# Designs tried in a protein design chat: miniprotein binders against q9vhn3. Part 8

Target 1, 154 residues: q9vhn3
Amino acid sequence: MDPDDDLVLENEAEEIERLQLPEELKKPIDPEEEDERVARIEFNCSGCEMHEMVHYFGRKPPFALGVIYPEDNYVMRDPFQPPPPRWQSKPEYYIAMGTKCSICSKTVCKDPGCSFYYTASFCLPCGKEELKNWPPEAQARIRKQMSVSQGRQT
Below, E stands for the ipSAE of ESMFold2; O stands for the ipSAE of OpenDDE; V2 stands for 0.75 times the mean of E and O plus 0.25 times the DockQ between their complexes.

## First folded at step 7 (miniprotein)

Design c4 (at its last look DockQ between E and O 0.67; V2 from the best seeds 0.00; counts 0 for: pae E 1.7 > 1.5)
Fold by ESMFold2, look of step 7:
Structure c4 (fold): chain B 154 residues (1-154), chain A 83 residues (1-83)
Amino acid sequence: as target 1 above (154 residues)
Amino acid sequence: SDEDLQKLEEQIERLEQRLREIKEQLERGDKETVEKLFDMLYEIFELAMQIAEETGDPEMLWELFELLFRAYRLLKQAKRMEE
């Protein structure tokens, strides 16, 4: 944990706000809030070529008021609209890109060729191993999903 | 109520079916797929927020966020093909 990171972020944020003066009320910027407005978290799907920079990893994105995921998710803010002003607290559009596999912890996107969900998220290899422990109805659904995705080569 | 949940599930199924149809249209080169996908993204998101507020059902939410991700990915593909 490097203390120089904190000092640099706070100084630059204060300088920018003073120069732009669009906000007459100058409150200190929370560094954690500043981090979530910039897509700094790298998301790489282990099951395909999907790569994105995302804004948040966890269960409760600060920009998605009232949303709590059952698992940690990689979440991207609306890629089509700028974020609202910091003083305005309201929900935003966002996209959940993927999760970590519950068995091996590899990152997988939500494409059915890369992962699936049954009480928890699984990459396809780990899910194939766990599948026989599930009710027959769930097994049939997931096997059908995997059969379709096997027609898409890696 | 159970009728409210059934309506939500029917909406999800209609969205899933529409996404499959739009994917087929994109593969045929239909130029209006970008607008349709953009509309779908917002409709899927609105339904996900409604379910989060009303029931919090994690499996329906996961299904909708999966659908949202698929629509987003398809929209990026459609934009590249149109541009």
Scores: ipSAE 0.480, ipTM 0.748, lowest interface PAE 1.7, mean pLDDT 75
Fold by OpenDDE base, look of step 7:
Structure c4 (fold): chain B 154 residues (1-154), chain A 83 residues (1-83)
Amino acid sequence: as target 1 above (154 residues)
Amino acid sequence: SDEDLQKLEEQIERLEQRLREIKEQLERGDKETVEKLFDMLYEIFELAMQIAEETGDPEMLWELFELLFRAYRLLKQAKRMEE
């Protein structure tokens, strides 16, 4: 009756229970599988009801070759272009949706009824106040843009 | 050159006029506006890229991106009307 048999592996069951790795090892979604093409930035215009998800906010979109914005812009990849295969670097079209007002920091779209640009971007309320301080030529340009936008609200 | 600048401004004005015409067509219920708007989007974009490469004039680029945005909005509207 060899005495070596009594190594009762009793504690294996408890160790297995402790080694129950919580099944919810939610595999960290490989950050590399975060499809860079998914628009994750919310864009809401304060001047109109436009709401969109966009891909970039900043001055230098990585997909906008050679374009540097003077101000941070909300930029959307072309929503009508099928996503190119990952292995094909096709130049992608993009749309600059809007920016923040340089005075009040409210987000505004590029519609003439929501914003205008002179040296910086302005929402219409802030821009109307600043307009008085601008050169006559700039004022005339902005007034022309505003006249075109008012025709849309009727 | 001043001449080149004037030419670019004229091109922008032509694009603006064309966009207005397409808008009017869309408002009349004309169905062939989607293709025209796509063509315009590409034309505006190409011109913007050209300007960005040549001069980088921020005002001209802003105007073109505004036009592009407006065209995009119209295109969304036109597509919804075709569904």
Scores: ipSAE 0.714, ipTM 0.883, lowest interface PAE 0.6, mean pLDDT 86
ESMFold2 (binder alone), look of step 7: mean pLDDT 82; pTM 0.775

## First folded at step 8 (miniprotein)

Design x35R
Fold by ESMFold2-Fast, scan of step 8:
Structure x35R (fold): chain B 154 residues (1-154), chain A 83 residues (1-83)
Amino acid sequence: as target 1 above (154 residues)
Amino acid sequence: SDEDLQKLEEQIERLEQRLREIKEQLERGDKETVRKLLDMLYEIFELAMKIAKETGDPEMLWKLFELLFRAYRLLKQAKRMEE
């Protein structure tokens, strides 16, 4: 697998800078790692107008070391921060945009108006249908969330 | 431990309060403080990511992910105002 032309051009500038650094600050160029920085996965929320291109779908994104999600999530790197130069340690931020409803498999974002979590993720319509099978505490939470969300959406 | 779980819950509640304050300032359209609000949002991202690495509780992780998603929405609004 070869990187695209944009990654090649970006790597040229970084390579020039990298050659000027002490050896301990240099990082190897990994074409596969650079490919992971391109958002290729489309995320569309079925409950609202949220639409983003994301970098990963799963529970253990390789770029978010030490974070394991309880279920598969659509994960995006912070789009407003440029990738740090390879010789710098700079924090990157990661956003879980949403997941698939455990009942109907429709994609839903993390907004309270679109999804609810109790042991697994549910879109609000499926959560409402499923609530009779849940403990009173969970039933109270989703009823409150649905009331607030309907008010906001109007 | 119960003590550790309580501390994490308290940290998340503080982040929730801070997000509400940022949202109110952005809703007022105060463009002159946008840079300050951006810095505060990135502080929330940093703190929430630290908490996420420390907890194994699925409900707590879900609450953090939902908080970060809301913080991202505010970040987009603040970036739009900065433009």
Scores: ipSAE 0.562, ipTM 0.787, lowest interface PAE 1.2, mean pLDDT 76

Design x38F
Fold by ESMFold2-Fast, scan of step 8:
Structure x38F (fold): chain B 154 residues (1-154), chain A 83 residues (1-83)
Amino acid sequence: as target 1 above (154 residues)
Amino acid sequence: SDEDLQKLEEQIERLEQRLREIKEQLERGDKETVEKLFDMLYEIFELAMKIAKETGDPEMLWKLFELLFRAYRLLKQAKRMEE
C-alpha cells in the first residue's frame, strides 16, 4: 500500500540478482571497454545533412559478434539504451550509418536517396553513371529501388 | 526453402511499408510515433541478425540495414518533436 515499499522491493531484487552473479561478472567494466563506448569517428553524408559521431569504421566490428560486412561501414553502437548485461549473453544493438562510395570514396549514408547497394555501395551520381554497365536484371532491380525511393511503388 | 525465402522478402516489404506509413504520420505531426519507431527499430535489427546467421544473403542483410538506418533517422526526428 505504501508507494515507497514498491521501490524498496525493486532495489532488493536487483541486489539479490547482483549477489547471485558469478564473481567475474561483478567486476567493474574494464576502462578500455568503457572508452570504446565513446564515439570518436565523424560521419558526414555527402548526399544529405546526416551527421553523427560513430564508434567504428570497417568490416568486422568487435562488438558485433559473428558479423562480417561485405564492405567497410560506419557503425554506431546503440545511442538509446545501455548494452545488455554480460550474464544475459545477448548481442548489443547497433546501427550501420553508411559507407564510402566504391568509386569516388565520398561518404554516404544508407538512405536510398543518397546511396544504393549492388555488390558494393555507390553514391547516386556514381551509381547512375555505372548503371548501364550492369546486367539487365541488376539494372531493373536498382531502378525499382530508386523508384520506390522517389515515393513511387514498384 | 524457396518458399521461406519468398516469405522473408515479403516480410521485408511489409517492414518498408510500415516505415513509409510511420513517416507520413510523423510528417503530419504525430509525436506518438516514437514508441512505434522504437519497436520497429529492434524488430528490424533482430530480423537482420537472423538473416546474417541463417542465410547470410548480403542483399537481404543490406536492405535490412537500410531500413534500420531509416527507422533510426525517423526516431531521431520524432524524439526532437516530442518536446
Scores: ipSAE 0.682, ipTM 0.843, lowest interface PAE 0.8, mean pLDDT 77

Design x38M
Fold by ESMFold2-Fast, scan of step 8:
Structure x38M (fold): chain B 154 residues (1-154), chain A 83 residues (1-83)
Amino acid sequence: as target 1 above (154 residues)
Amino acid sequence: SDEDLQKLEEQIERLEQRLREIKEQLERGDKETVEKLMDMLYEIFELAMKIAKETGDPEMLWKLFELLFRAYRLLKQAKRMEE
């Protein structure tokens, strides 16, 4: 593939900006930060064929400053773009792939065909069994989600 | 306020509708979907961060991370079609 001319011009502009910054902001990437960019955790959805390597499992991803999830999530760092230059202070985006069902602990992805959220995450089989213990509003939501998912599972 | 929460819910509904439209475009083999999906990934992520800071509502956060995951899945499919 030919180099993207727009990206080349952007990289040149970024380098010029970087040269004008204080020296401490020009420091190379920390080796620990580079190791944290390697995806070492295997994620397999029990409800579909989704399989990915991810970077983190937990409530407080260290790269997601100020964000605390209500439950543990499998988290993947941006797989398409290089990390933003440290001196720009731009947030790196990430994708929550899924979680563990709060009842059976099976891994499920965020697809509505695989999981349902009501105060916690549930795989659809466990959600269906547990729904009798939920308020009518939550029961209506999971039934609607399941009916849509079954109609399009072909 | 209830009005502010309703506006956020409406923004989420609009994002889900756009994602459904892009999925249909991708299913028709439209090559322009890759850039649209990349734009949506960042837009959904920024709204999720805004909600996390301003309200912390777990239901809304769950829905945005669902949409972000769905957009990522579609983007992977679109990129494979380019290959």
Scores: ipSAE 0.607, ipTM 0.802, lowest interface PAE 1.1, mean pLDDT 78

Design x38W
Fold by ESMFold2-Fast, scan of step 8:
Structure x38W (fold): chain B 154 residues (1-154), chain A 83 residues (1-83)
Amino acid sequence: as target 1 above (154 residues)
Amino acid sequence: SDEDLQKLEEQIERLEQRLREIKEQLERGDKETVEKLWDMLYEIFELAMKIAKETGDPEMLWKLFELLFRAYRLLKQAKRMEE
């Protein structure tokens, strides 16, 4: 039962289309350098396999008008195109991928298996070490979060 | 108001439960999962924008960004399974 048998054919189709482009003319690079919508910032989670290119790192992304994040975040613009068929009237959206741990500065995604938020973001190891200094409600939250693995390992 | 804050907290808890249920459906191979994940992604995003504009509560906003990321991750996984 191999549902992914066609993946090789899909990859070959993409490579064929790429070969049709005039790659040596630098025209694809020039538009990308001018296009502020091109994702140029690499995001790698230290706690899991999450790896993405994002558009912004900071707390006040210029494309997310009226939104100020509580701390600096790696932000991706509208990661899927076109919009979902059922929701053609939906506005553009933005995904906050993750941040840097407030203690060790390691990059972590927003998955409960990788990070915890209480007044600031913490990777789970640093959060566990600071646990005793937090209010009981915060301690209960991180303990519950750790007991629910999100199915990361099976 | 305090009553409005409680309603928002309950709404966020319901969104997290629905997201967990959709994750289980995806793991069982439910073909309708992609559409449900798109619906969840936009619903969570709209609530996050509403909270950012109206209350600015950082704990609540961060929880919604967490849920939005989780919905995005599941949607990316579901789309890879389709192909």
Scores: ipSAE 0.628, ipTM 0.822, lowest interface PAE 1.1, mean pLDDT 74

Design x39R
Fold by ESMFold2-Fast, scan of step 8:
Structure x39R (fold): chain B 154 residues (1-154), chain A 83 residues (1-83)
Amino acid sequence: as target 1 above (154 residues)
Amino acid sequence: SDEDLQKLEEQIERLEQRLREIKEQLERGDKETVEKLLRMLYEIFELAMKIAKETGDPEMLWKLFELLFRAYRLLKQAKRMEE
């Protein structure tokens, strides 16, 4: 059996599936769907100068198939590549920018100079305050992050 | 298994080391980092999705999303240096 025959068959199946889709899925994205790709949510990190416009805040991004976050996140749709075709069962790529500190509610990005995760997200100041209440391995991790100069981009 | 967990931890550590090396290359003005960072960004994302579907371990998901965010920041920096 030639591996190229399997590859050709797979491509033909994708083409047939595309042709069998309802006309609405074959046509260009309608204005309402295009509006959903406009980033309207402002994200500003309280620990650094990171500022981005994002598409979603929550635990269950509609474009993230099968993923449920353990906490609400600010999420940006892939800014570098177009979304996968609608007829393919392929997840859209995205970037989690950050979240709200579980103690003070300040917005923090995912950079280790700004936030720490242990069961929930904490800004570094709040993480330091809670440090004594955590297991030794978690304490060691946050101390290591803090010993690396804050503001130096890793 | 504990062995599988150890392998995953080692894989994450290797990604972190690669990211650090690319950061150093970018700081030296190496413009070839854009493609490397883009590939790394999608590689980290795919691993995060695999973990989310198979285990849902929030500690590992958070660590991968941290690496993904750091790769994004470096990629933005590299693209600014291109033009």
Scores: ipSAE 0.657, ipTM 0.828, lowest interface PAE 0.9, mean pLDDT 77

Design x41F
Fold by ESMFold2-Fast, scan of step 8:
Structure x41F (fold): chain B 154 residues (1-154), chain A 83 residues (1-83)
Amino acid sequence: as target 1 above (154 residues)
Amino acid sequence: SDEDLQKLEEQIERLEQRLREIKEQLERGDKETVEKLLDMFYEIFELAMKIAKETGDPEMLWKLFELLFRAYRLLKQAKRMEE
């Protein structure tokens, strides 16, 4: 007898369950729907270990009608809840994962340890370099953000 | 508009404080934070939509998307703890 006899029985039970499903539920009804729900855009933060596949890059996500970002964002559809049924019109939740630095074009996530926003998005290294050219209030904000990040490490 | 902007800034500050408290709970090993983080994740998103519709202020939108991203990070951490 095969030492993985239990695995064979398990596979048979799974196959029986599959055969009981209506054929309409097994086949994709809309190939376009499948493509739109697959995350195909790679997001890798240059400032930390955050890496994800996302669904969109731009200012106007098609699944988020009525929302326009001031900058292009990498956007992921809600990973915690399934998408609304295709026969139901319902708002979808999503996450802005990050942007490209306005100076060096490196990808950065939204974490305060990786990026800073002042009129546009900056990675922290570029923000630090441009700091002297900003108004005092913006300089104070980025210095505070950098000191908080440094203090938490110690 | 200045008064309304100040009230929204106060709401954002309260959300950031709550997120900080939940992060501390999670870092102490409290896996029961998952439900609280999920509720907060959707609350932050709803406020972001309100700000996008009512003011469109880029700095406030940036701050809310920052908080939403941070909530997402904590949710991923909490779900790994459950596994």
Scores: ipSAE 0.673, ipTM 0.839, lowest interface PAE 0.9, mean pLDDT 78

Design x41I
Fold by ESMFold2-Fast, scan of step 8:
Structure x41I (fold): chain B 154 residues (1-154), chain A 83 residues (1-83)
Amino acid sequence: as target 1 above (154 residues)
Amino acid sequence: SDEDLQKLEEQIERLEQRLREIKEQLERGDKETVEKLLDMIYEIFELAMKIAKETGDPEMLWKLFELLFRAYRLLKQAKRMEE
């Protein structure tokens, strides 16, 4: 406490103004900054036992520049260990784990045994109820997906 | 345009077939699938980014993100087998 070192500046008011800027505006963000890599959002699929901690929930992950999802997604950054050898000098990889069902809001992963996509994501129970409102092509697709899922064990 | 879309669809179908084959190999206890799954994850991700930039087709993007998730799940399983 009580630092004795003052900034050696000709204008202290200018330095005070700079200190009030968001950190992102003062200097480039170091990719290794402490909060950047912490996965703090819990993802639990309601249709299976998939459980992960993820880094982001939303449509526009800041680490995935230029990517906008049509829905809010649970997104995990660089889930592999060790990360450096394979994507050194490559784009940052990420995995979209899943989303919330557009009808019941239950969390579902992207496995075809748990969710179905037609304009929006649905858990399979809600997809069954809604398929009557869909075009024949979409109805055939979900029926095929569900039949394949029943043929597979956990 | 139509020819290009057909080629992308065929590429996605080939990726799904390769993923099914790797899943069968993993279910037989072959942990050598780790490198194959990593290669697939890179290829699927890069194709997803290409489609996002060039066509933006939601159905194709959804299918690729599904395949990417499935490849990740299999990779996690394969790594547990090697531990």
Scores: ipSAE 0.623, ipTM 0.817, lowest interface PAE 1.1, mean pLDDT 75

Design x41M
Fold by ESMFold2-Fast, scan of step 8:
Structure x41M (fold): chain B 154 residues (1-154), chain A 83 residues (1-83)
Amino acid sequence: as target 1 above (154 residues)
Amino acid sequence: SDEDLQKLEEQIERLEQRLREIKEQLERGDKETVEKLLDMMYEIFELAMKIAKETGDPEMLWKLFELLFRAYRLLKQAKRMEE
C-alpha cells in the first residue's frame, strides 16, 4: 500500500461539494499569471557572452511594485526560487540584466566590464568617448571602473 | 541626512567587498558559495527596494542592481560547478 493512496481529507463533505462546481471555478490558476512566468524575450550582451531569456523589457515592470526605471531595462524574474504561493501575496524578486546604450543602442549587461551608469547607461566604448564631458567626480569613478575591468590575457 | 547617505554608501561598499571575496572563493573551487550568493542576492535586492522607497537615489539603485546582476552571474557559475 502506497501512503499517498490513504490520504484522509479534513472535510469530506466540502470536497464533494467542490467536485460539483463548474470547471472554471475549480481551477485557481490564472492563465495570464502562467504566461507572465515564461521568459520570452532574448537578452544578448554585446560586450560579453552573457545571454539570458527575460520576462520584460521596459521602464515599468508590472511585477515590480512601485519601481519605475529611468530607462528601459531587461528584467528577469527570480530563476532560482519558485514564485511565492498566490495566497501569500509576498513580493517577487527580480534581476535587471541590462539595457540599451543611450548613445549607440547596443544591448549591454550590468557588468562593469560592459557598461556603466551616469544619468544614463553607456557601453564602455561610447562612455570612453563621452566621459570628458562629465563632472570630475563622475570621470574619476568611471575611469576607476574601466581600469578595474581591463583584463589581461595570458 | 548626510550621515544617513554616508551610511548607505558604506553599506554598498561592504556588499561589493563581500561579493569580491565570494568571487575569489568560487574561483578557488569552493562549491559552498551557492548559499552565500543566494542569500547575498536577496539582501542586495531588499536594500535596493529600501533605497527606492527612502531616497530614490538613481546612482545608488543602479549600483545595487549592478551588484545583484554580478551576484546572479556568480551564482549561475557556482551552480554549474555543483553539477
Scores: ipSAE 0.702, ipTM 0.857, lowest interface PAE 0.8, mean pLDDT 77

Design x42F
Fold by ESMFold2-Fast, scan of step 8:
Order: sequence, then structure tokens, then C-alpha cells
Structure x42F (fold): chain B 154 residues (1-154), chain A 83 residues (1-83)
Amino acid sequence: as target 1 above (154 residues)
Amino acid sequence: SDEDLQKLEEQIERLEQRLREIKEQLERGDKETVEKLLDMLFEIFELAMKIAKETGDPEMLWKLFELLFRAYRLLKQAKRMEE
């Protein structure tokens, strides 16, 4: 029994914690914490066929440490990355799917063919109506965005 | 500070150009672009975090989140083509 004792690494306690962590993941203690990892909010873009389930709607997603959006966004945890281990406080990647138009409240994704941002988000129809009230810089920007999206695919 | 902001704007423009090139490749049916899109997601996110920390400019952050969304959509398209 003892020949392998000398192979014990300095971080023995940390390795023991890691070995037991899968059992903790199987039986989460906090229902609220495990609920946060389930995408329960439906996002449907009114300007295209984008549809996703997202994890959060608001300005300060708790899983995105240090990030505050200028407006409420529908936010999804990155589906292409495995969740970080529970013993790590490392932030995971996330994607802002879209928001509500500041005028008509319709849900729109971040695609330039669906929404325009100038101090707040607008769906393109509302942006076109509001265009006359914007400064020349913003007017020029939305015109370029709309011209690029003339052949907008689905 | 103005020079630093210009460099960040140039970096964002280069990311958008790369994304446009990848989109054209996918629209032509090139399936071997998934790794490029995963790399783009990483680079765009890291730049967004840097800008949030250093400047907090909402227009730049909005543009990066737009690019991140567009990269995600292209990645979904690429994976659908792998079926």
C-alpha cells in the first residue's frame, strides 16, 4: 500500500474536492442556482425567423460579472461552451440575442436587418418613422445600415 | 485617448470584415468554417470585455454585441449544414 504516497501533489486537497464535485453537480443544494442554468425565457424576433430560449432579460445578468448593458437585453449563456466548474468563479461567455423596441415594444434581434441602435434599440419600421427626429450623424448611419440590408436574407 | 479609441474602432472594423468573409464562404456552401466562427466568438467577446473595462462606450459595446450575435447565427447555420 504505500509506494504511491510519494507521488502526492501539493494540491492534494484541491484534487480531492474536484473528485467529489461531480456528486455535488448531480445534487445541487440551491434550487435557485440550478434554475438559473435552464433557459426559460422565449425569444422570438419580430423582424426575422430567429427563435431561441434565453436565460435572462435585463441590464445586469448575474452570470456576466462586471457587465451592465445600457438597456434591457435578452441574454443567453454560450451554448458552445461547457459550464465552468462550480468551484471556479470564472465568468462564462454569453450572447445578447436582442431587446424590445423602445417605441413599439416588439422583440427584435441584434441583426442590422431587424434593429437599429441609437441611444436605444429600435425595430427598423419604428427607426424609419423616428429618423426625422435624429441628428444627421444617426440619420446617415441608419441609411447606410438599411442600404447594406437591402437584400436581407432570412 | 482619442488615438486609443481609434485603434479600438479599427479592431472592431477588422472583426466585422472577417465576419463578412466567413458569411460569404458559408453562403457558397463551405462547411469547413466552424473553427473560424468559434475563434471569432472568442475574440469578439474578449474585445467586448476589454472595452467594457477600459472605455464603457455604449456604441462600441452595442456594435460588438451585434457582431457576437451575427457570429452565433452563422455558427448555427454552419452546424445545420453538417447534418
Scores: ipSAE 0.612, ipTM 0.823, lowest interface PAE 1.1, mean pLDDT 76

Design x42R
Fold by ESMFold2-Fast, scan of step 8:
Structure x42R (fold): chain B 154 residues (1-154), chain A 83 residues (1-83)
Amino acid sequence: as target 1 above (154 residues)
Amino acid sequence: SDEDLQKLEEQIERLEQRLREIKEQLERGDKETVEKLLDMLREIFELAMKIAKETGDPEMLWKLFELLFRAYRLLKQAKRMEE
């Protein structure tokens, strides 16, 4: 079976549905819903060049059903695809861009060269300082993360 | 079960390998079609999202979101290189 055939059929169904819906019967524009689709929160990583506008900061983004983050995250909606048409329900994708360091509150992205996670997120400088206070197992895991992020495979 | 956790770790490792392959292709200057790259990253995202909803391990959950973030960075890099 050719998976391209399934994709073509899905695209055709979408276009047919769109063409058959009178403008008057489409879901009315909800100002609050439209507002939530505009990225208004500035995200700047303090450890690298990552700069992006995101849609949400918190643990429970309303567009990420059934997933609760362990900590507050900056979250971007649908970075790979445009949002679905208002008259059609489709899965919506999202990316957690980063968080605030639990010690210094600086914003950091999820790149292993910028942040560490152990019970909470830390920027690289704060993580290195706190490393001495962590159990040996946690220290070993973070050292492996650091070696990988520097382009080392071991 | 321990067996289920091991399978989950193996799936994450396979996804990381695919991202490394894409990164190497971009570093070599190989021109992939943006559509092909988007399809691959979308597949990785869909699988990672399904796994993230099934795990209760905070460390594993963090790794999955880190993987998705790295996939996004590669997409941005690929789009800049095509220009």
Scores: ipSAE 0.495, ipTM 0.722, lowest interface PAE 1.3, mean pLDDT 71

Design x42W
Fold by ESMFold2-Fast, scan of step 8:
Structure x42W (fold): chain B 154 residues (1-154), chain A 83 residues (1-83)
Amino acid sequence: as target 1 above (154 residues)
Amino acid sequence: SDEDLQKLEEQIERLEQRLREIKEQLERGDKETVEKLLDMLWEIFELAMKIAKETGDPEMLWKLFELLFRAYRLLKQAKRMEE
């Protein structure tokens, strides 16, 4: 079957649903919002095999109203839920995949085996070098994380 | 307040424990973890949104977004096993 047929059917179903809504619940079709639903940003973790296409990089995703991250993140709209129709205002959930290391700028995912957070995100190599400069509580937490990660890898 | 922050940290620790239990179930080949992970993913997301709006504590937010990512990764693994 031709993949283009599926896209046509989805657009038709959304238009039918829009026509059935009360006028006060219809919203205009926003070309920018529609564009933001396409994942165009490659995310590749430098610490593992995580590879995903994501929708946004930054602190305040336009689709995540009221949420501001403490640092820039690669953000994916939930791939397991169909997005709401483009004419409806409905909350979507989203997943932060990872960030750039604050020291070396390498991309890392949020897995404990790849990165950790203390005031900013670090890849494991950079964090291991910085570990001695952190407060004892932060050092203990990260040493525990690294011990678990090393056990998994072996 | 410090008491309210402690309660939020306790909620995060309970979610961490539940995620560990679901991970163990998945490692045993239990393919019925998909629904549990979807429910947990939404619960973690809602708590993350609440903390982001109410406190904005970067450490708590980082922990929750880490949990959300880990739950997503397990969900993706569980869906592959379901096939």
Scores: ipSAE 0.495, ipTM 0.743, lowest interface PAE 1.5, mean pLDDT 74

Design x45M
Fold by ESMFold2-Fast, scan of step 8:
Structure x45M (fold): chain B 154 residues (1-154), chain A 83 residues (1-83)
Amino acid sequence: as target 1 above (154 residues)
Amino acid sequence: SDEDLQKLEEQIERLEQRLREIKEQLERGDKETVEKLLDMLYEIMELAMKIAKETGDPEMLWKLFELLFRAYRLLKQAKRMEE
């Protein structure tokens, strides 16, 4: 069998499968949907050099199934794999880059050296001031995280 | 259940340990680190999606998103080192 002939047969099988799809999935790619795959939102961490372009800022990214964010997050669509075909029931993967500090509104990434989370996200300076208002168990957890981060410098 | 939640917490701790080991390998110039980080990144994504669907615990989701971000950062670093 010639490899080009195999490719032609493969394309025919794909076309037949496509004919059996719901009508919505048969239409051409929506220009709006295509535009949404371009990262247009700038993310810069105030605590480190992390800089990326992301696709979404908010609590419920439409491409993330079943995700409930307690606060707005900067979210990047999977940069490594192409999006799954519309006719496949596969989840689209993503990376949450960071958020805004709930006290000072500075942008911080998810690195434990830049931020921590207890009911909301805090940059380390704001969290250090706020932790005294938290229950002892939460205080112990955050102090351990901050201690580990400082230990890296020694 | 509480037992299932504890098992998930132990799985997250094992992921964090693996991430620390891969970071050490990267710092030693291990050229195979990119593939390991990519595999780990997708494993963390799958776990995050599963937990989001089952528990909705924001503390646990935040920890998974932290690990996912850290894996991504290391992967970017590894790719730069490959040049």
Scores: ipSAE 0.646, ipTM 0.830, lowest interface PAE 1.0, mean pLDDT 77

